Miniprotein binders against Uncharacterized protein C1840.07c. Designs and how they scored, part 4

Target 1, 306 residues: Uncharacterized protein C1840.07c, of Schizosaccharomyces pombe (o74480)
Amino acid sequence: YFNVNQLFDHEFIKVFPNFKGNVEAKIKYPTVVYAIGDIHGDFPNALDVLSAAGVVSPVFPHEWTAGNATLVQTGDVVDRGPDTRKLFRWFNDLHKQAEKHGGRVVRLLGNHEFMNAKGDWRYVHPGDKASYPEPSEENRIIDWGHSGEIGNLLLSEYNVTYKDNTTGSHFMHAGLSPEWAYREETVNELGKELLSHFMSREKIPEYLEDFWAIEGPMWYRGLAQLSEEEACEVALNVTKTLNVNRLVMGHTPQFHGIVSRCEGRILLIDTGLCSAYAGERAVLRISQNDTDSIVEAVYRGKIVKL

## First folded at step 20 (miniprotein; from r5 with E32A K35A)

Design t15
Fold by OpenDDE base, look of step 21:
Structure t15 (fold): chain B 306 residues (1-306), chain A 117 residues (1-117)
Amino acid sequence: as target 1 above (306 residues)
Amino acid sequence: SEDLLYLIYLIEELIFFVERAKELIKQGKYDAAEALLELVEEEVRFLKEEAEKLRKKGDEEAAKRVEEVAKKLKELIKELKELLEKGDYEEAIELLRKMLELIRKLAEEIYKLAREE
C-alpha cells in the first residue's frame, strides 16, 4: 500500500506567492469556478498553476485553499508524464478537503483515460509504469480495472460532462456536436458503460460506436478547429440546446494560453501545460454573482480577462 | 471505424506538435523543440502501427498511403535533427513547414475516407 504522501517528492516546492484574491472580489462574486485542462502526468506544473491561482497550497501537503469554489479538471490526467497515480490520488483528496469547506472538485474523463482503461498504453510514460510495485505492468492493469484504485475512481467519481448552473457553463474534455448536444443527458451514462466495457476488454456494443467516434463526445474538435463563423454557429446551437452561456473544454492544445472564441461562448483551456509540450500553465477562473460574471485566464504572474 | 479514429487523432497530434516545434525554434527554445521532436517521432511510429491495422482490415490503399507518409516523415525528422545539431535553424523551420504540408495532405485524404464510411 503506497502511502499517497510518499508520492509527494520532498523536492523544494518553490513557494510561489499565491495571487492574493482580493477579499472584496469574493464578496462581489460569491461563486467561483476554476478549470484546468490536460495535465498528462505532470504534477509539478499542475501544482504550480493551481497554487498560483490560489486553489491549493504551494506547501506540502498541498491542501485545498479555494474555500467553497468548484475546481473542474477536464480530463487527460494520464499519459505523457509519470505522476498519474499521484495526480488521481491528489484530486480525490482535494475533493474531500473541498467538501469540508462547501467546495468540490469535479473530475472529468478524457480520451486518454478511456484509452488506458481499454489497455491502449501507447502514451504511458515509463515513470508511470515504474510507480507500481513489481510486477509493475500487471499491477497497473489491476489498478486501471474494475477492482483497482484508479479504475474504481473513474467509475464512481468521474463523469464525461459537468454543467455548472450557477455560472451557466458546460465542461467536458472534448466537445459536443449539435447532434450530441441533443443527447447530452445520456453522455455520462454512455461514457460509464463504454469505460466498463473497455475495462472488461469486451467488444463495444453497436449503440456505443457513435460515442467512440471522431465526432463523438470524447474526440470532437469542431469547436476548436472550425472557422470562427462555423464554430460560432455550432456553439450558438449547442449552448441553446444545453441552456448554458459557455462551453469549456480541453483536448485541443492552445500552446499560447487559454483561447476564447465566439465572444466567450467557447473556452479552450488545454494549454499544453505539461513539460512534454512546453505550453503555458493556465487555469480558467469564472467569478459569478446574480447579475454578472468575470471570466479570466490565470497564469503565473498575470491574469488575463477573457 | 475505430482504426480511422486513432489514425485521425495521430495525424492531428502530429500537426500540433510540428507546429509547436517550429514555434519553439523561432523562440530560441531549442531544448524544448528537441524534446517535442521525440513526441513527433513517437507519433510517426504509431502511424506505421495504425497503417498495419488498416492493411489487416483490407484497406490496402489507405495503409500504403499512411506508410508512405510515415516513412517520409521519419526521413525528414532525421534531417531536422541534423540541422538542429548544426544550428541551421532557418533550414530547420523550412523543413518543419514541409512536414506540415505533408501531414495536412494526409489529413485531408483520411478525413475524406472517414466521411465516406
Scores: ipSAE 0.897, ipTM 0.950, lowest interface PAE 0.6, mean pLDDT 92
Fold by ESMFold2, look of step 21:
Structure t15 (fold): chain B 306 residues (1-306), chain A 117 residues (1-117)
Amino acid sequence: as target 1 above (306 residues)
Amino acid sequence: SEDLLYLIYLIEELIFFVERAKELIKQGKYDAAEALLELVEEEVRFLKEEAEKLRKKGDEEAAKRVEEVAKKLKELIKELKELLEKGDYEEAIELLRKMLELIRKLAEEIYKLAREE
């Protein structure tokens, strides 16, 4: 057995207790995937829960500490809170750091990223705008466009969905209806096309209208809002179509913590963690070896099996 | 219709926030509830904007209904803030329940409109 105490001193573990637990779990389960839902511009709360989960350091400059694990962020980084630019830069830097260890940060698009790209800023926090030099609105338009720092990141580093074959898990912001699950291989390219049209202030092409609709990939809430029985019927269809064991999504807030439905086939990870909602702060952890999968909600002070 | 998309989203957000505000008050987290009510107030303002878009597209009956609910919610939010300032928390919880009834009824009407389109 590998002795994790040879890697970290006692004083480090006192300050960062989840780091020791994560190392011990990694030895038993070599593949670990973390997921965090809607952040909405709240860097302190994202830092609090990611550091509590052992994914990043609680000590400035808050670097990657999850080794070769994968972190999936399921969108809605922008709006409601002020720390938008800081968050986008932070996750991009974390990805670069993770790559040095064989890990990665998978970044997914939420509906609020699309809204910002199209110029619908109804939810933008004044502090987000104020983070730009004057004229701040014009500079923000540029930043979210084809030539901007955020805009280029969204076009080059972000997808709508992520399928993790090792854990058998599918991640996205909102959800897939059975119809869109059947077309899942098209979703990421359609999302990129829509994003580019929005950045150019173009009207939605007719072929993308069903994508950008209440039942489309950026908005669908059926897996969260249908009755347990009905949602499970959808999830059984969708997991079979995608050849996965579970569907992980944000978008529909669960203020008391991560919710599991349909015997773990549906994992709702938007816990309203931004201060505006005062929801629970949580990170999903999926630990995988050749024979077993452990799915857990990681909170600041406890870990709950799902 | 993209305009029904944002209207449906706003209505669902209102349900989430009003339910959450009620929970926070029951837990004694009054400062958090007050902060969340500012978001509720902003979402009600956006309802009025979405109603105008409906009117411009010829959905005048729906636009009028959305405006009526937005106006009533604004009045109820004003009463709610007064109740919270006075510490009348059980009355505030009941008022939030009444707000939820209004919002859920509007949601049913707008979902029906979306299905017809």
Scores: ipSAE 0.855, ipTM 0.932, lowest interface PAE 0.8, mean pLDDT 91

## First folded at step 21 (miniprotein; from t15 with L10M)

Design w16
Fold by OpenDDE base, look of step 21:
Structure w16 (fold): chain B 306 residues (1-306), chain A 117 residues (1-117)
Amino acid sequence: as target 1 above (306 residues)
Amino acid sequence: SEDLLYLIYMIEELIFFVERAKELIKQGKYDAAEALLELVEEEVRFLKEEAEKLRKKGDEEAAKRVEEVAKKLKELIKELKELLEKGDYEEAIELLRKMLELIRKLAEEIYKLAREE
């Protein structure tokens, strides 16, 4: 069992100044939810933006600093970058730290986690494979299986969807079509079943075929790609069905930063933050009290109200 | 089919990457654009692999179309790299526009096929 701390390169972590959260803002808005989109194996960029947002310390060992807040990571931690194992371990440790302060780290599955569990490694970075002891490929297969560290985390600690009732926000990697919104209560169970079948290299049962389809929960881009009018119609239907105010998702890259659609009903938070995409490093922040919410995109050096 | 799922996904990723590469060049971020073009090249290779899977499953028409586009994209990427090396950035941007047009046309064709299944 490699100590997570050993995976943190002793490189000179640039101490980035945390945005000083105004103490007054915490009193006015006692509930805070952070969300970060697709990371793709890029620990430095994830650390950079999460530390800038005041979620973690910029100094090793990068401890939880967000108190009783919730952090949601919307999937696609794996692929395109080398830091996969480091990121999975770090988010697991952050959750344990957050719990001590009344906070939590919600970890969601992306399509890339499912693909890797299936043994589709087309996007796996060479550095990810090399992070395993020899024989590296065999050890990675084990790690992503039922008996592996990552495989066990995915099966036990990860979901497909998360509904934050306090903020009235629904989080997932991709999106829900109206048809899948009516079935939202089954999505997490179906996702775990599919994940287990993939890990076992079993044929997908017929009832899971629709789950692993282009309009399914892991792939649906309609909320990101439809016209504003059509996307708003879908979002209105889905938010009513789910009894939420907003839908938060990654999966569809927004390289200019977090995008708000339909007057804040749709929040697209995949900003291509990984170095491979050279997008914006952003974290969504929702601050909530009994009567009001503030939705913000947090970047290094700026905060934009959405 | 699962093969069409991955094919659609890869086509969409190609659109995102080519659009981003074009934007990066316009911004003078040439190193980042070149790094992104490596992802484009990888995705084009995977398109060709998915085309072969489609062919094996009996979808020869779709496979042929994807292969034709993948081949053309591979040629255009080579030309694009040469333009970037020469510093011909305006011509590079125009080439990326042509690539996007080709990819979007393929996307429309594949989306139609997927809706008919």
Scores: ipSAE 0.900, ipTM 0.951, lowest interface PAE 0.6, mean pLDDT 92
Fold by ESMFold2, look of step 23:
Structure w16 (fold): chain B 306 residues (1-306), chain A 117 residues (1-117)
Amino acid sequence: as target 1 above (306 residues)
Amino acid sequence: SEDLLYLIYMIEELIFFVERAKELIKQGKYDAAEALLELVEEEVRFLKEEAEKLRKKGDEEAAKRVEEVAKKLKELIKELKELLEKGDYEEAIELLRKMLELIRKLAEEIYKLAREE
């Protein structure tokens, strides 16, 4: 007995034909995970693609419609676009709704969230700042700090990585080198510690310097940028270390849509969906049963098997 | 170091934006390309600021090189804007290729510097 709402996008089940052993013609996929990459302050575009994927209502955009599915948002919600506060509130509200149906919204940290927490606002859109009452800079500092609405969400509801054992999928913003895959169990704690140090405007402590580096978990682009052969060597190592089938990441934009590398072991889901990049709008969908997975890119008006 | 981290990130973002702008022009999406050019300009401005941080840490030679590339890119962006206003799109595509060559050469220099650290 499965949650019927989960079956809306991929399959539906007639009651009892398969209990008699030979009439069922359709394959069931009881677990569904969706993932959306970098949003960069663009609520309308995020709404458009999540609505097209059936995750939220096209009529009532604050309504969760994905039943007991999981939605993973892989960070970089902030910067370049104006809708930062709306987006953080939206995903938090969607998570609360999803919980009522046995689902969840998993929210992950991007490098831009860390930059904002440390006071590096070089990419903050004027509309984001203007969303705060005057004095807007002081109020934004508070909001992104230990006692602020966004700051508290980041500290209590966000992680750097998410491993979904049912689908065998690992999600994060940037990527893991083999070194960091070996230490993956430390990544979420180190990220929380770094975030807290940044909110306090503290210098990066020595033990976090390799975490906050070009090869570290918030910045690593090797899985996206290395040659196909080299990236696949890394992905084979990392998937084996983590005991997963696939690695899902944003951070490195793919303007034409979701990219699969290394026979599906690498899924690059940052499509530059914010209007500033004019990239494609897509959501990853992973449908899983006991034996198989279907991995798809969901666009407005089409679905592409990956 | 952290200064090299942001410098590398900005150089990579420049590559992404300039490649995308070239694609958009080839597709006839000129307004989108012009909007993306503003992001390119912003990154070039930040590149100059990162050069000053390198100088203050004593990396004068690297700072000068980054600064020289940023100045050249600023000049090329001015020329690019004129080409786009005139509708000289094939010339704009060629200019974007020249910008990419300059940015990629800088990227290799900065990657080498980061490895030596």
Scores: ipSAE 0.861, ipTM 0.927, lowest interface PAE 0.7, mean pLDDT 89

## First folded at step 23 (miniprotein)

Design z11 (from r5 with L10M)
Fold by ESMFold2, look of step 23:
Structure z11 (fold): chain B 306 residues (1-306), chain A 117 residues (1-117)
Amino acid sequence: as target 1 above (306 residues)
Amino acid sequence: SEDLLYLIYMIEELIFFVERAKELIKQGKYDEAEKLLELVEEEVRFLKEEAEKLRKKGDEEAAKRVEEVAKKLKELIKELKELLEKGDYEEAIELLRKMLELIRKLAEEIYKLAREE
């Protein structure tokens, strides 16, 4: 019998009460994956829910506290809120910290990252632009390009999809139609190619037009918006094609919390957590052992089994 | 087309934001509703801009329809702000319902156009 309190002193547990609960779950369920949806430039709200889940410290400098767990961030870090650069730097730093413990931060592309890379700044918050020294617009163009800090992170550290074989979970920003699920192995390279074309201000090549379309991987909302019956038909096809138990996606806001559809095969984790949307703040937690999984929504003040 | 992609996205965002604003008003969360309405107003401006792109591309009928709905939404947002300032919340909720009907009808028309491409 392993006593989880031997890992941490009493003073640490007092400061991080949800952290103790996470460690106890780890003993029963050695694999833990967290997922957070659309952030839209709101560092305080992302911090609030990630610290409530025990993923990061609630005190400055807000470092990684999730051990060897995986955190998946499903895109749309940018736009509508001001804290874009802080958030990209924070998640990159959290990944470096997590690696020291055998964990990781998986960062995925949302449609808003593509829009920013192509120079479509219609949703950029003034505080985001103001975070750059003058000439702020020119410096932001550089930052989101092939030579920029954010641009290089997007090209080197970000993917469109993440398949976690241990938990049988597939993560992405928007969603996969059955057609795109059949081609899933191509999606990450096609996304990288599209990003590069966008950063170079090149026209979308013909072979990428269906990728950057309403039914494509960065935009598809069918799993969220179709009737329960129709969405479940799609999800049964997609989970079978991908050999996973569940599909986790942001992009389509669920203002009241994380939504489960199709007997847990569809998990909608964009809860509109940025203050502009006034949605619920939530983190998905998947705890896995050889025989069982527990899928939970972690809110600011409660945890709900899904 | 890419312009139709962004139109669909903006229309869907409008639906999400207007429905959420209506819910917030029903809950007495008026400050949050007003901030969300700033996003609605922003999307209506973008909708007008997207209509001009459709017109330049030669989609005059679609451009006119989008422009008409955007103009009506702008008028309704002005009326909505007045209702909220006066505390006429039941009227504001009904106005938001009417805005949703307009937006959803436009959505149906634009989805049909997207399928025909």
Scores: ipSAE 0.887, ipTM 0.944, lowest interface PAE 0.7, mean pLDDT 91
Fold by OpenDDE base, fold request of step 24:
Structure z11 (fold): chain B 306 residues (1-306), chain A 117 residues (1-117)
Amino acid sequence: as target 1 above (306 residues)
Amino acid sequence: SEDLLYLIYMIEELIFFVERAKELIKQGKYDEAEKLLELVEEEVRFLKEEAEKLRKKGDEEAAKRVEEVAKKLKELIKELKELLEKGDYEEAIELLRKMLELIRKLAEEIYKLAREE
């Protein structure tokens, strides 16, 4: 697995030794964006695929190895698996490590994070609850609240959407309907307000009801489930409205691996990575230079161009 | 309503899990298929809980319909497990197809209700 970062440093200087000219050939290293979908409390599988992609070390303490790249995690870190606290801490630590190298880890909210913040724990794995000291349930309630470790991370470090202008890519957990695409600039603030209300066990204000609906930003599956013709029409509208080339999302499982729709305008990256789903372990990689982008699905032992 | 949101979500998850279980059986991945069936069983339990919430809110018709489907799915899951234990994989795949038809019909009914709100 060629770590793209290792190839450009040492050997390119060797091949052109005699170029005396002040060509500060700003070898513009390609901008690289990685994205990983739904993890659902499965640290081993997340580690496996991220290490296979060269984003993190497979050896403890699993440090950042992607240099100045951006990693986007599109939500649903919690539920179905036991490693929730470990994953939240790990992604926070990875961001701090990435920043030292000019990189970053963008962390997005999924519907499962909102449900847990609300106190809907229907999908919480017994091992997640057991990871807290006794009284475990009470300590988990505190942890997911305004004063908790996870609750504070969600309110301070997480968003609903991320736009990467360099690659022309929009990232979120579920997706945007055309109606919500026109309101995209409000989505992060509305999401934060809703999250705070859920943590406080307050009734949802009327103006947030549409946000927490089946066609809303946390639940919308139209880009994944509509026919190719209809999905492409929606995606064309949304990408035009957002001024991006592609829409990247999780939430709707693609058990055969990352799915590209509408000639790469839609990228579905939830591959059922969690061991409970027996899906594929995949990471999206976008490599951007001044003229071209390469979009790839990275698996252990194979890379597929999308 | 928020209750319909969760109901739709659970129904869609059921479709994904049953489809995946069927595919895994076709591939000879029986152990992995059993894991998906555990998720299906869990989701069917949650459907019953949501039906009770709907009833408490006064939507007896929707509650009854969800309960009927959840009951039938529970019976079909039991039969499915028996078929898998016997190695009757063709019959198991056919049963999963019937489960999908039942779930999709419920989905259509619930989508209609959600559009009318």
Scores: ipSAE 0.893, ipTM 0.948, lowest interface PAE 0.6, mean pLDDT 92
Fold by ESMFold2, fold request of step 24:
Structure z11 (fold): chain B 306 residues (1-306), chain A 117 residues (1-117)
Amino acid sequence: as target 1 above (306 residues)
Amino acid sequence: SEDLLYLIYMIEELIFFVERAKELIKQGKYDEAEKLLELVEEEVRFLKEEAEKLRKKGDEEAAKRVEEVAKKLKELIKELKELLEKGDYEEAIELLRKMLELIRKLAEEIYKLAREE
C-alpha cells in the first residue's frame, strides 16, 4: 500500500503545493479531468496554474505529472501574448507524455485559431511573429497552413467539442445553442471543413455560414451572458440533448475566477489568465467515482468547491 | 453578416476590457490597468476599420454610428491617459463609466441591427 504522507517533505511541498492532494484525490476518485481556458500566448501563466494544479512539473522542462488524467484545453492559445509556438508544441508534447501513462491532452479550437488560419492577424502579438525566421510573415503563413506545423496539428489533433462520458461533461470553446446541441454530432466535421477552407483563403461556403456566426459553435455566448434564468433554461435543454451533467466553456472572460451557473450545469473557465487581461489563473478539476463527482476550481494556493 | 459578427465581438471585448480597467483602478492596480488600456486602444482602432467596411457594403447609418462612437472613445481615451498620469483616479473611474455607457448603447443598436438581418 502506497502511503502518500511518506513522500512529502518541506522542500517538496514548496515546489509542488498540490501534488499530495492530487495523489490522495486519485485514490478516492480514480477518474480526473482537468480543464484550462483561454491562454492567449502566455506560457508563464499557463505553467503557473497547471503546475500549481499538479498537471505539469514546475521544473524545466515542465513535463506531464497528472498520470492517467485528462487535460482539456478549450482553445484560444494564440493571440495577445508572444508564446504561441511554444504553447502549441508544449501541449503536443504533454499529450505524448500523458499517453505513456494512459492519460491524454484534449485540445479544442477557439475562434482565435480560426481567425489566424484565415489570415486575420489583428490580435497577433509581435513576439509571436518574431518567433519565425525572416521573412517572418511568410513563414507564419506557411506554419498556419495545410503543410505547416501548427496547421497540421489543428487539422489532425483538434476538435471543436469533447464529450467525456465518464464524468458526464461536455467541453468546448464558446458554447452550443439548443439548435446546435441538437446537431452536435456534426460540429467537429464542420469545424474541420471550415478550417480547411480558411487555410485555403476561400470564402465561407453557404452551408457553413450558420456555423461561423454569432450564434454558431465558435462564437455563442448565451450560456455565459443570458440572465441566470434564461441561461439555465438553455443549459437544461442542452445538457438533456447531449446527455451530460455539465457544460464547460471558455471564450467569455470571468476575471475573478471560474464561474458556475445553473447549479453547476454551466462552468465558465476563461478567467483572463494571460497577463494582458490581468485576470485570475484557474484550472477546473472534475473528480469522479462510481457515486459522486467533485467539481473544483484550482488556483495557486487554494482549491474552491464549485 | 460576417462584418456584424466581428463588430459584435469587438464591442463585447471593449465592454470586458473597460469594465476590467475600471476594477483595476479601484483596486489600485494602475500598471495592470495601463496595460489593459492598450487593448482598449487597439479595439477602438479596429472598430473604426470595421465601420469603413460597413460603409463600403452600403450600411451607411450603422457605419456612421460606429465611427461616431469610435471617435468619441478615442477622445475619451486620450483624456483618460492624462487623468491617470496626474493621479486623478476618481475622475478616471467616472470617465471609464461614461465610456461603458457609450459602448453599451452602441451594443444595443448593433444587436438590434443583427437581429433584423
Scores: ipSAE 0.884, ipTM 0.943, lowest interface PAE 0.7, mean pLDDT 91
Fold by OpenDDE base, fold request of step 24:
Structure z11 (fold): chain B 306 residues (1-306), chain A 117 residues (1-117)
Amino acid sequence: as target 1 above (306 residues)
Amino acid sequence: SEDLLYLIYMIEELIFFVERAKELIKQGKYDEAEKLLELVEEEVRFLKEEAEKLRKKGDEEAAKRVEEVAKKLKELIKELKELLEKGDYEEAIELLRKMLELIRKLAEEIYKLAREE
């Protein structure tokens, strides 16, 4: 078993040439967090970029290869592409594999997961529907419900937000307004409640209406769309409120690759990697040692420091 | 309202897709641009459907405006495809610019409505 960690040692030494750490000292391996944005039912492109980043094997069965690292997927696994079921299963399996190595796969909800749970299938790819045994539509309804495989995963294994304290990074699909940053501790529970109501086809309670709004956690694009000055002001407020160094999000497509704003305080990782969008295939990589973090966009054939 | 949420979202998606299509054409990536145009066509169909929902809820003015824009976009998409087939890429880019102007104007109108709620 060639310890993939040895390859990290060589690259890490290249980036930190002055690391005079005694080789005999337990080289505290850096904490590594990978993040991948919107996938939209495109397994081949997700596999391509995750394998290029060294997170998974390019060879079937595409096993976890990132050791004790964390992979974060920021939502929008469903819609626009056919491989929805395959992707949900794969990420669940990858998590189980990662755990054996001290790693994990953090899975977050996007607005498209909520829409599908609600029964709004306007963006569902025909191939996704066809992936279910007949009657396909009925079986998909069941699968996305409380008793379904995907529905149960969403309710049990998925959150809206993830805070990685080691890297000082906050992850979510869309973003937090300053108001919602103040309420961040409630967001995961509110999201779960909303998801459950949607699955039950119930009218949402009034107190969830602001959660399912354009400025809400599932839709907010201010950190992506505001001017640099305004976005940086918001990001400074939000990062202070959350006690983090950076905000990582998908949802707003950056077709040219991962975008860093406000000197790395905002990281936009939806690169339109799905074949339907013809964007760039990228994975965010954060490597954290005791003092410093290296933030990189990983593409097939190139790495860009952010 | 939830209706305005989806309407705003679809309008923003349209902006992203039309801008991307324009960029791809400028880069000579015509096959990829066609994929984005498929997404644009889909969103325009959904805009029309949302207009009908708005009408049913009694917002005739908003419904009419969205429907007008959706209809015009559908016409422009047809023209755009014809231009692309002919290899008239400069004209195609200009048409995409016009589409963006229409969509952005609609966005402003819808944002105004959303702020008034």
Scores: ipSAE 0.900, ipTM 0.950, lowest interface PAE 0.6, mean pLDDT 93

